# VHH binders against c4kar8, part 364

Target 1, 263 residues: c4kar8
Amino acid sequence: MAELSTPSPASPAPLDGGRGDELEKFTLRGARQILQLLQDLITHRGLITAHTGGGHSFMTAVLKVDEERGRVVLDPSPDPQANRRALAAPRLTCVTQLDGIRIQFPLVGLGEGQDKGRPALFAPLPAEMLRLQRREFYRLQVPLAHELSCLLKAEDLARKPVEVSARVIDIGAGGVAVVVPTGAAEFVIGGTLPACRLALPDGEPIELDLEVRNLNRQTQRNGTEQLRVGLRFAALPRAADTRIQRYIFKTERALNAKARGGL
Short names: E, the ipSAE of ESMFold2; O, the ipSAE of OpenDDE; V2, 0.75 times the mean of E and O plus 0.25 times the DockQ between their complexes.

## First folded at step 22 (VHH)

Design gd3 (framework vhh_vobarilizumab_d1; at its last look DockQ between E and O 0.63; V2 from the best seeds 0.75)
Fold by OpenDDE, look of step 22:
Structure gd3 (fold): chain B 263 residues (1-263), chain A 125 residues (1-125)
Amino acid sequence: as target 1 above (263 residues)
Amino acid sequence: EVQLVESGGGLVQPGGSLRLSCAASGFTFSDHDMAWYRQAPGKGRELVAGIDSGGYTRYADSVKGRFTISRDNAKNTLYLQMNSLRPEDTAVYYCAAQKTFEGVTYYGPSEYDYWGQGTLVTVSS
């Protein structure tokens, strides 16, 4: 009777060193965003794997967030040894998933606490949280009520410069899809549209360069033909990227809350 | 002005008992988690006992079963009853306070908002 040695669950492969630059796009550094994401983890009772190093980890959850003191409160391990390791570790790497999105964040300076007489762990609020959306596939469907638009600087068939106001239908970290009236401009796949303006609800339009990646003609239910244009962000300032990410995060949260019967 | 004033320290023989008191003023005592810390010569400051605003207590393993922390909110006073004292209990004992957050107490010297000046407890034959 050969004891089938159940293969030890492979330690999650270190996030492959995809170029540090790509991960930066998915990193939240805003205090409000971090607080909101931690609160979402509380609300959803998200289980977190906390890695202490040396191949050791334990399961935890965010119990509370103290914004005033800047502390996150965690559920301790039932294993006292795991808690000792956690407290001795210079850094915890916390990994979880919320709504299919992988979330990773570091905690530094772990301490022992108590929550209504129960042992607890606490740490300073993370300085950053990584929200890994499958970059290649995740596009936020923009709610019609948001009326996102992008002013495209393009050319017509005569190569005359034209400005086209396009409705944004989806947005991701890497680009936007827009709809334009058929014949409004000529788009060439691989072509660059310089100095376009993306209008977000939260402030002034973002100036950015766009690269045409896809063209799809769509017929609307009313029989009107529209051109769907997939656009990549060719050059995006860091501040603009942050605003886009913030918008996506906020909108996703709102949509998910609504889907769960929330406001 | 916020003040924490410890009293009741002194010289005691091994096996003896002492009762420390900490008189608090200048803040809402009932809205704060309280603790006793001690610092022996050449050592760091360590938690002895804590009591939150809800009355939940925590003790260091070294004093468990021997020491009792209590509070009187009407008197704004924290107490530490110390029984079966040992030479290793010799230290300066400090009273500390932190504002309560939703029943959470943060242990660690850096997490407390207010500290007393301390009272010396010497256990010696």
Scores: ipSAE 0.856, ipTM 0.942, lowest interface PAE 0.4, mean pLDDT 90
Fold by ESMFold2, look of step 22:
Structure gd3 (fold): chain B 263 residues (1-263), chain A 125 residues (1-125)
Amino acid sequence: as target 1 above (263 residues)
Amino acid sequence: EVQLVESGGGLVQPGGSLRLSCAASGFTFSDHDMAWYRQAPGKGRELVAGIDSGGYTRYADSVKGRFTISRDNAKNTLYLQMNSLRPEDTAVYYCAAQKTFEGVTYYGPSEYDYWGQGTLVTVSS
């Protein structure tokens, strides 16, 4: 009669800025809509990943919404350093899911408060919230064990052809994000990479045309420099779309099965 | 008319004590979270101690164990007992009030709706 549900796994990483115009139709800016969505997060006890920048994040939750004063009250981290980073950050990017729909919103101007003797954080209500109802904006974080790769047919600095095997870190209906060694090829935002090959675990590689949408430089702790490249599917054949959706669906089910069995 | 009127400031030697009072009028005192802030020359206002409508308190680390905040809702009065005073406690001390929301207090100076004029505390040899 009653089913005790476990919470969903931690929310995926923030969507990148290269999709700003695509995301506008999913952006809520109405005060009533924002208040209702925040209240829904409270009611469903939604776990939120709060990103403070520099690759740091912590888990939190919305505790209360003060409509009259225009404040949202958040659960602080048990780690004091995470709280200090949050209070110092110019922007806290909150990512979560509600009923399988991705939710993302910024908080600025974080402050310290207290809730009946317990420490709390607060901020002004966000001016906008992303509520992504369409599956094409969902991005699966690719499990490391899958070792998904994409062969990029790109150019070096001298405009000569090079092939770069790039590890796929996330995948969705509209594109992938990959990492490559810095300097492996020249990438320009808006450029096209024809006839790249995406290697899924089952079957032969998929030939795809890709467009570069964003670039983010990373330096790992071992001193290795790499480049995160956001790529959009420029033209996606029907068969390729089907295979990508099947991969996402099967991987989601496998991850959800492990989360249920492990909680 | 809302008023918060501080009293009890003055000159005191290091190690001495003072008791600050804040008389409140023009609002329902028991529905407000109260705080003492202080401002030293060239600095912003800093929280010293807070006490919410339910009696929960918070203290700045620099004053814990030396200062005690209290309130008397029957007299609409907020107090700060300041013991073991140090030269770095020298500041203008302000009483502040914030309308209570479901047991939550917001501890930024901009979050307080009402402020007193302040009372000067000088701690010097």
Scores: ipSAE 0.717, ipTM 0.884, lowest interface PAE 0.8, mean pLDDT 86
ESMFold2 (binder alone), look of step 22: mean pLDDT 83; pTM 0.838

Design gd4 (framework vhh_vobarilizumab_d1; at its last look DockQ between E and O 0.66; V2 from the best seeds 0.73)
Fold by OpenDDE, look of step 22:
Structure gd4 (fold): chain B 263 residues (1-263), chain A 125 residues (1-125)
Amino acid sequence: as target 1 above (263 residues)
Amino acid sequence: EVQLVESGGGLVQPGGSLRLSCAASGFTFSEHDMAWYRQAPGKGRELVAGIDSGGYTRYADSVKGRFTISRDNAKNTLYLQMNSLRPEDTAVYYCAAQRSFEGVTYYAPSEYDYWGQGTLVTVSS
């Protein structure tokens, strides 16, 4: 009876291969966002795989965040050798998951600490945290209360320029889905809508170019027909991308908190 | 002005004992984690012992069972009782302080807010 050695689940290869540009869209660099995400990891007791290099890793967790000193406190490995490796490593790559989203962040400058008499590790706060939302699959359903809208610059059937205020129903890093009244404008898949304005709750509308990617006619429960338009961000300034990501992150957290009975 | 003043250093024979004191002033002693570090000639500064504001202690492996760190908050004084001294314990001993954070102590020299001038301990026959 040959014991079928269940192949040890291959450690997910560091996502080295994604084009640097795409990863930037999912990278949090704001101090407040980073702190909040670390606090969320604490709250959810998220287990973190810490990679020390050379194929070595250990399980850890964020225990505390010292905002004033700019330090993150980690649970050490029960293996003293792993801790030695961690302390000797020029960089610790931390990988975890929160609410189905993969999170990755580097820690540098690890030191030894103590938390109420227990050994601990600490490091400076990460300068960046990667929150990998599968772009292709994750779109935030925009709460109706947020009243997100996008002013579309389109053409009618006569090719006359028209402006259509569209409700945003979902948003992701790559684009938005909006609903417009049937017949409000003519949309062509692959067509570009220049100088549109996306309204977020946190400030002035974002001017951007949109590409029409899909069109779906939907019949509402009341019998009214609406056109759902899937739009890709054709050219998104970095500042705009940051605002969009911030909105998505904030909204997701709020929704998750509500789902957990906390609001 | 913040001051940490070490005292009690000197020459002692192997197997002897010394008691170091560090008098703290200019900050709230009870709200700080304290530590003794030492630096031998030609070596880096290393942790000897730490005591947090809650009274939890940490010792370097080299001094475990021989040294005892303690604090008197009423006197704003940190102590290091050193027994069974060895030649390898020869160093300048420094008192250090860091503001306490929720029971966390950072045992790295760079994390301490205040340092004393040090006191020399020489263990020689």
Scores: ipSAE 0.860, ipTM 0.946, lowest interface PAE 0.4, mean pLDDT 90
Fold by ESMFold2, look of step 22:
Structure gd4 (fold): chain B 263 residues (1-263), chain A 125 residues (1-125)
Amino acid sequence: as target 1 above (263 residues)
Amino acid sequence: EVQLVESGGGLVQPGGSLRLSCAASGFTFSEHDMAWYRQAPGKGRELVAGIDSGGYTRYADSVKGRFTISRDNAKNTLYLQMNSLRPEDTAVYYCAAQRSFEGVTYYAPSEYDYWGQGTLVTVSS
């Protein structure tokens, strides 16, 4: 199948477990849904990257699903060391793409088996599977020249209101990451920043509530510290979502054209 | 009721031979993948040899070339021919059965549905 041989936009690297709560609405947990999706992978002969941890992975495929016993049967690696790592790993994170849809699922309790004289691996059926379109996981790295900004309505150390203009460094369907000077405001993971303003090039700033999801201190080359703040869109109006997606699409197309030359 | 009854165990000197049998009843033998497992004192059960419903075999490295697994579906019987026996082959040998699924066998002991009570093989001079 030609569609499977030219995947896009699939990322072979697993999505971060810390983003699992924002991905919950795309997580399948029903037994029927899981069985059907695994059968679809078999039918389309989908190639799977199985991550064993420590940056190691191997290519596999779902060979069969034993519905009655609740087992999935996998193709082993031709590399015996990869198979040993898989059998020793507490968790195997499987990532694949099926016709433009990213699929990710965990397997635990891997064992050795045989399929008509050929080595095989097996595991209990996964308890969950992610099935999502590219827009649900993609984050555009904002070009510096765009100078995209977000006005944050936050608090200082004394719990007093302050406004901070923060540079946006990446943007996706679910949120942004910004940078601010260390000490510009106090941010608390789980805290809400109401009535912030996201400035896109194509119109009025978007007013939205943001939730702080992560904080990371970074040191610039000149020794100054800045704070990287990961922010989730708390309530995103449809019109705002459309504008954000258009910005991402337009910018991505322009960056791809520059990187590959003429189209 | 399902039964797996092993026989043929005993005391044998090193270099000797034994043939184990496992008589099966209470299930459709031809639709099951069969295996011999063994358990030495203080150790877990380990696969010795397996034979699926289609006749494909698998052997533990420690017994390759010395042991031969076979089955007779007409007689509902599993066999293990053990040649060139060594003291480290001393163990209780168990017959195990697993419902076949499209030619797939799962080789973890927890995946076997039925177990015999075992037959003791002692290899000692």
Scores: ipSAE 0.648, ipTM 0.868, lowest interface PAE 1.1, mean pLDDT 87
ESMFold2 (binder alone), look of step 22: mean pLDDT 85; pTM 0.862

Design gd5 (framework vhh_vobarilizumab_d1; at its last look DockQ between E and O 0.65; V2 from the best seeds 0.73)
Fold by ESMFold2, look of step 22:
Structure gd5 (fold): chain B 263 residues (1-263), chain A 125 residues (1-125)
Amino acid sequence: as target 1 above (263 residues)
Amino acid sequence: EVQLVESGGGLVQPGGSLRLSCAASGFTFSDHDMAWYRQAPGKGRELVAGIDSGGYTRYADSVKGRFTISRDNAKNTLYLQMNSLRPEDTAVYYCAAQKSFEGVTYYAPSEYDYWGQGTLVTVSS
């Protein structure tokens, strides 16, 4: 059992930076709104995962907000190494949930403080905070039995059109992640794949345009090499969005029923 | 006008002692968290010791057990007793003040509202 950077339970991951344009409408930038949201986290004792980069994170909480000086005061980690990483990081990405609403905000300029003789961390108030309902950030892990696929209209190494049938591994309101064999096509971050076809259970495939947002080479446990491709939906017709949300809802309910011992 | 005036610096041999004082005026001393910072050649200002308005103290690891910070609110004066001095303690020592917030002190130099002019401490044979 190799040393793991993300121990159990799994830490909530920050939302992709490549989703910035779709997240702008959920971004709070008003000082009054930010102060109130931070105060709500204090009042409800919200647990926060603070990401320092490189796959490292620690659990914290907002202890106080100093409105006059514009500072937020945080609980330090009991692990001194986590605190050192936090103090050295160019930014800290804080992620939490408040009554089903995801909250994400950056802190920069973290410093050491003290709260009535106890160690504390502090930073200037964030310039922005994301506040999202579950629908806006949730990604369903697609069960293998569903064999969800997406036909990608991409290009090969010679820039010639090629169609690739890719297995969908997760799906959400804003996009999908798929896997393809290494070398099946050339993908460029920011590139558009027009007229792809997403095959959901029960119904005709959905025609949609996709934008490549991230690429990761992955080696499976049997040694097979695959490419994970993160794809954003372009503007979806209402009917396509409704079908995707319906699939997510039904699948999640079925998985929850099985987890409650419905075998 | 706000004023912080340090005194008590000087030249001392290794193992010796000095007592620094910082006389404060122009603000409500009892409402401020006080600190000593120092700046050695080639380094930025670093915390030596702090004492908040409630009397809680904090020391840099390098001075624990050798230095003692104290304050006299009746005299508006901050003190630093420095014992067992070492050559690496050589620096300009600054008195600093930060308006207190609900028992919280921010230990970064940029967080202090008022600074003294500094007093030089030299530890050398």
Scores: ipSAE 0.660, ipTM 0.866, lowest interface PAE 1.0, mean pLDDT 88
Fold by OpenDDE, look of step 22:
Structure gd5 (fold): chain B 263 residues (1-263), chain A 125 residues (1-125)
Amino acid sequence: as target 1 above (263 residues)
Amino acid sequence: EVQLVESGGGLVQPGGSLRLSCAASGFTFSDHDMAWYRQAPGKGRELVAGIDSGGYTRYADSVKGRFTISRDNAKNTLYLQMNSLRPEDTAVYYCAAQKSFEGVTYYAPSEYDYWGQGTLVTVSS
């Protein structure tokens, strides 16, 4: 009777060293975004795996967020030894998933607390939260009501400069997809469109350089032909990246809330 | 001005009893979680007992079953009844307060908003 040694659950492979630069695009550092994401974890009762180092981890959940003190309250492990390790650890690495998106964040300075007479753990709010979407570049389908647009600086067939107002249909950390009328401009895959302007609902348009990555002709239900243009952000200022990420996060949250029967 | 004034400390024989009091003023006592901490010579400050605004208590394992923390909100006073005192209980005892947050109490010295000056308890034969 060969004892089938149940393979020890493989330690989650270190997040493959994708270039540190790409991870930054998915890192939330804004206090409001962090608070909102933690609140979402509370609302959804998201289970969190907290790693204490040395291959040890325990299951926890965010119970409360104290915005005034800047504290997150966690459910302790039922294992006292795990809690001792957590309290002794210089850093907890928390991993969870919300709506199919992997979320990772560090906690530093863990302490013991109590919540209505029950043991609790607490820590300062994380300085950053990593939100990784399955697809290298998750693209949010932009709601029609948002009326996102991008002013494209392109050329026509005669190589004359033209400005085309394009509707944004999807947006991600790496770029946008837009629709333009057929024949509005000539697009070349690999070509750069300099000094374009992306209009977000929250303020002034963002000036950015775009690279044409994909071209697809689409026929609408009404028989009108449109050109879908996939565009990569060729140069994106940090402030612009932050605004884009904020918009994506806020919109995703709203869409998910609506899908769950929320407002 | 916020004040926490401890009293009731003194010299007691092993097995004896003391009752500490902490008179609070200058803040809304009923909206704060209260605790007793102690610091023995050459040691760090450690939690003895805590009581939140809802009346939930927490004790250090070393004092569990011997000490009782209580509060009188009408008198703005925190108490610590100490029974079966031991030489290892010798310390300066401090009263501390933190503003309550939705039933959460943070049991770390850095999380308390106010501290008393302390009262000395000496347990010796």
Scores: ipSAE 0.866, ipTM 0.948, lowest interface PAE 0.4, mean pLDDT 90
ESMFold2 (binder alone), look of step 22: mean pLDDT 85; pTM 0.860

Design gd6 (framework vhh_vobarilizumab_d1; at its last look DockQ between E and O 0.63; V2 from the best seeds 0.74)
Fold by OpenDDE, look of step 22:
Structure gd6 (fold): chain B 263 residues (1-263), chain A 125 residues (1-125)
Amino acid sequence: as target 1 above (263 residues)
Amino acid sequence: EVQLVESGGGLVQPGGSLRLSCAASGFTFSDHDMAWYRQAPGKGRELVAGIDSGGYTRYADSVKGRFTISRDNAKNTLYLQMNSLRPEDTAVYYCAAQRSFEGVTYYAPSEYDYWGQGTLVTVSS
């Protein structure tokens, strides 16, 4: 009876290959966002794989965040050798998952600490945290209460310019899906809608160019037909991207909190 | 003005004992984690012992079982009882303070807010 050695789950290959530009869209650099994400990791007791280099890693967790000193406190490994490696490493690469989203962040300058008499590790707060949302697949369903809208500059059947206020039903890093009344405008897949305005709750509308990627006619429960338009962000300024990502992050957090019986 | 003033250092024979004191002023002593560090000639500054505001202690392996750190919050004084002294314990001993954070103490020199001037301990036959 040959014991089928279940192949040890291959350590997920470091996400080497994604073009540096795409990763930037998922990188949080805001101090508040970073703090919030670390607090979320604490709240959910998220296990973190800490990579010390050379193929070595250990399991840890964020225990506390010291905002005043700008420190993150980690649970040390039960293996003293792993802790020595961590302390000697120029960089610790932390990988975890929260709500199905992969999170990666570097820690530099690890030190030894104590938490209520127990050994602990600490480091300066990460300068950045990568939150990898599967861009291609993850769309935040926009809560109806948020009333996100996008002013579309389109053409009618007569090629006359028309402005259509569309409700945003989902949003991702790469684009939005909107609903418009049937016949409000003519949309062509692959067509560009220039100088559209996306309204987010947190400030002035974002001006952007949109590319039509998908058209789907939907019949509502009341029998009314609507056109769902999938739109890609054709050119998104960095500041706009940051605002969109912030909105998505904030909204996801709120939704998840609600789902857990919180607020 | 914040001050940490070490005292009690001196010359002692191997196997002897010393008691160091650190008088703190200018800050809320009870709200700070305290530590003794030492620096031998030609070496870096190393942790000897720490005591947090909750009374939890930490010792370097080299001094474990021989040294005892304690604090008197009423006197704003930190102590280090050193027994069974060895020549390798020869160093300048520094008192250090850091503001307490939710029971967390950071045992790195850079994390301390205040330092004393140090007191010399020489262990020699």
Scores: ipSAE 0.860, ipTM 0.946, lowest interface PAE 0.4, mean pLDDT 90
Fold by ESMFold2, look of step 22:
Structure gd6 (fold): chain B 263 residues (1-263), chain A 125 residues (1-125)
Amino acid sequence: as target 1 above (263 residues)
Amino acid sequence: EVQLVESGGGLVQPGGSLRLSCAASGFTFSDHDMAWYRQAPGKGRELVAGIDSGGYTRYADSVKGRFTISRDNAKNTLYLQMNSLRPEDTAVYYCAAQRSFEGVTYYAPSEYDYWGQGTLVTVSS
């Protein structure tokens, strides 16, 4: 049996569209910015995972950018089936990382070309490119031993105030995901929960406003029903942001010291 | 004024040969990737053969081994030698030009900057 390799911190999977409004401030739409970023990918010979849909993807790279015609030239897959899927796909979602920065962009209208006798793919320049530093997309999976919790000030079915202590399962710069028993409160996507309290190990709880971004019902192995609630920080004070980043950094460092050596 | 003028079309029996020419003017021929496209009745335009400014060629599978594309940069002329003609080769043949970019050719009809008016090739007994 082969030994499993240590996972890389880079993520090839596209970010969920459910974070669309959170990601807008990290989205480049200027032609000069897009051209410069594509050129950086060429210069660093960045490998790109191109997602064609249905769980299918292939590895590619940006070979050239034709600024005058407005085209990007891509390396085709050695697998002809992957190329056929790419050419048939309505959208190709490209994901890569450059110097610890996650980059994601769509390509539409793929066509076949040739580069000095070699097969190539091409597309119009993307209309947008997402550019995120690790801090901006990273979500720490909270160890159960930390027992991190968030007190939610929500409403029950009768629209009466209720406080719910929710276990935090992941945390990042932009928000948390929590779990609560099904029926503990009524949550509405887009709704705001004011004056919630996030309990970190170092100091007093942080008071913050949260916005409900997603809801997922889950049934655990023992039959217990729970609700996963994705929450965005609405207006995060600088001191709170610093404490959250410090917690993430310290926890990640501790996990690396126990389980991993080198990267 | 940019012009691409095709000639050499006509009626020919199956198994016969024709040589198409495309005379180009109004642009720097040597800086362009050239192609022949064809359009049969009721069909869209399809690539027949391409030749880039560096001399690399590409052929549609249906014509490989039977057709030869060539160019003469001194005469600003593109050629298509068509041998072993079949009824399926019946079409209007178009000359097309695309500004070269670092050895890249984009093989879609919408990517060509200039088109000729076409020359009819009919292959029939």
Scores: ipSAE 0.691, ipTM 0.879, lowest interface PAE 0.8, mean pLDDT 88
ESMFold2 (binder alone), look of step 22: mean pLDDT 85; pTM 0.860

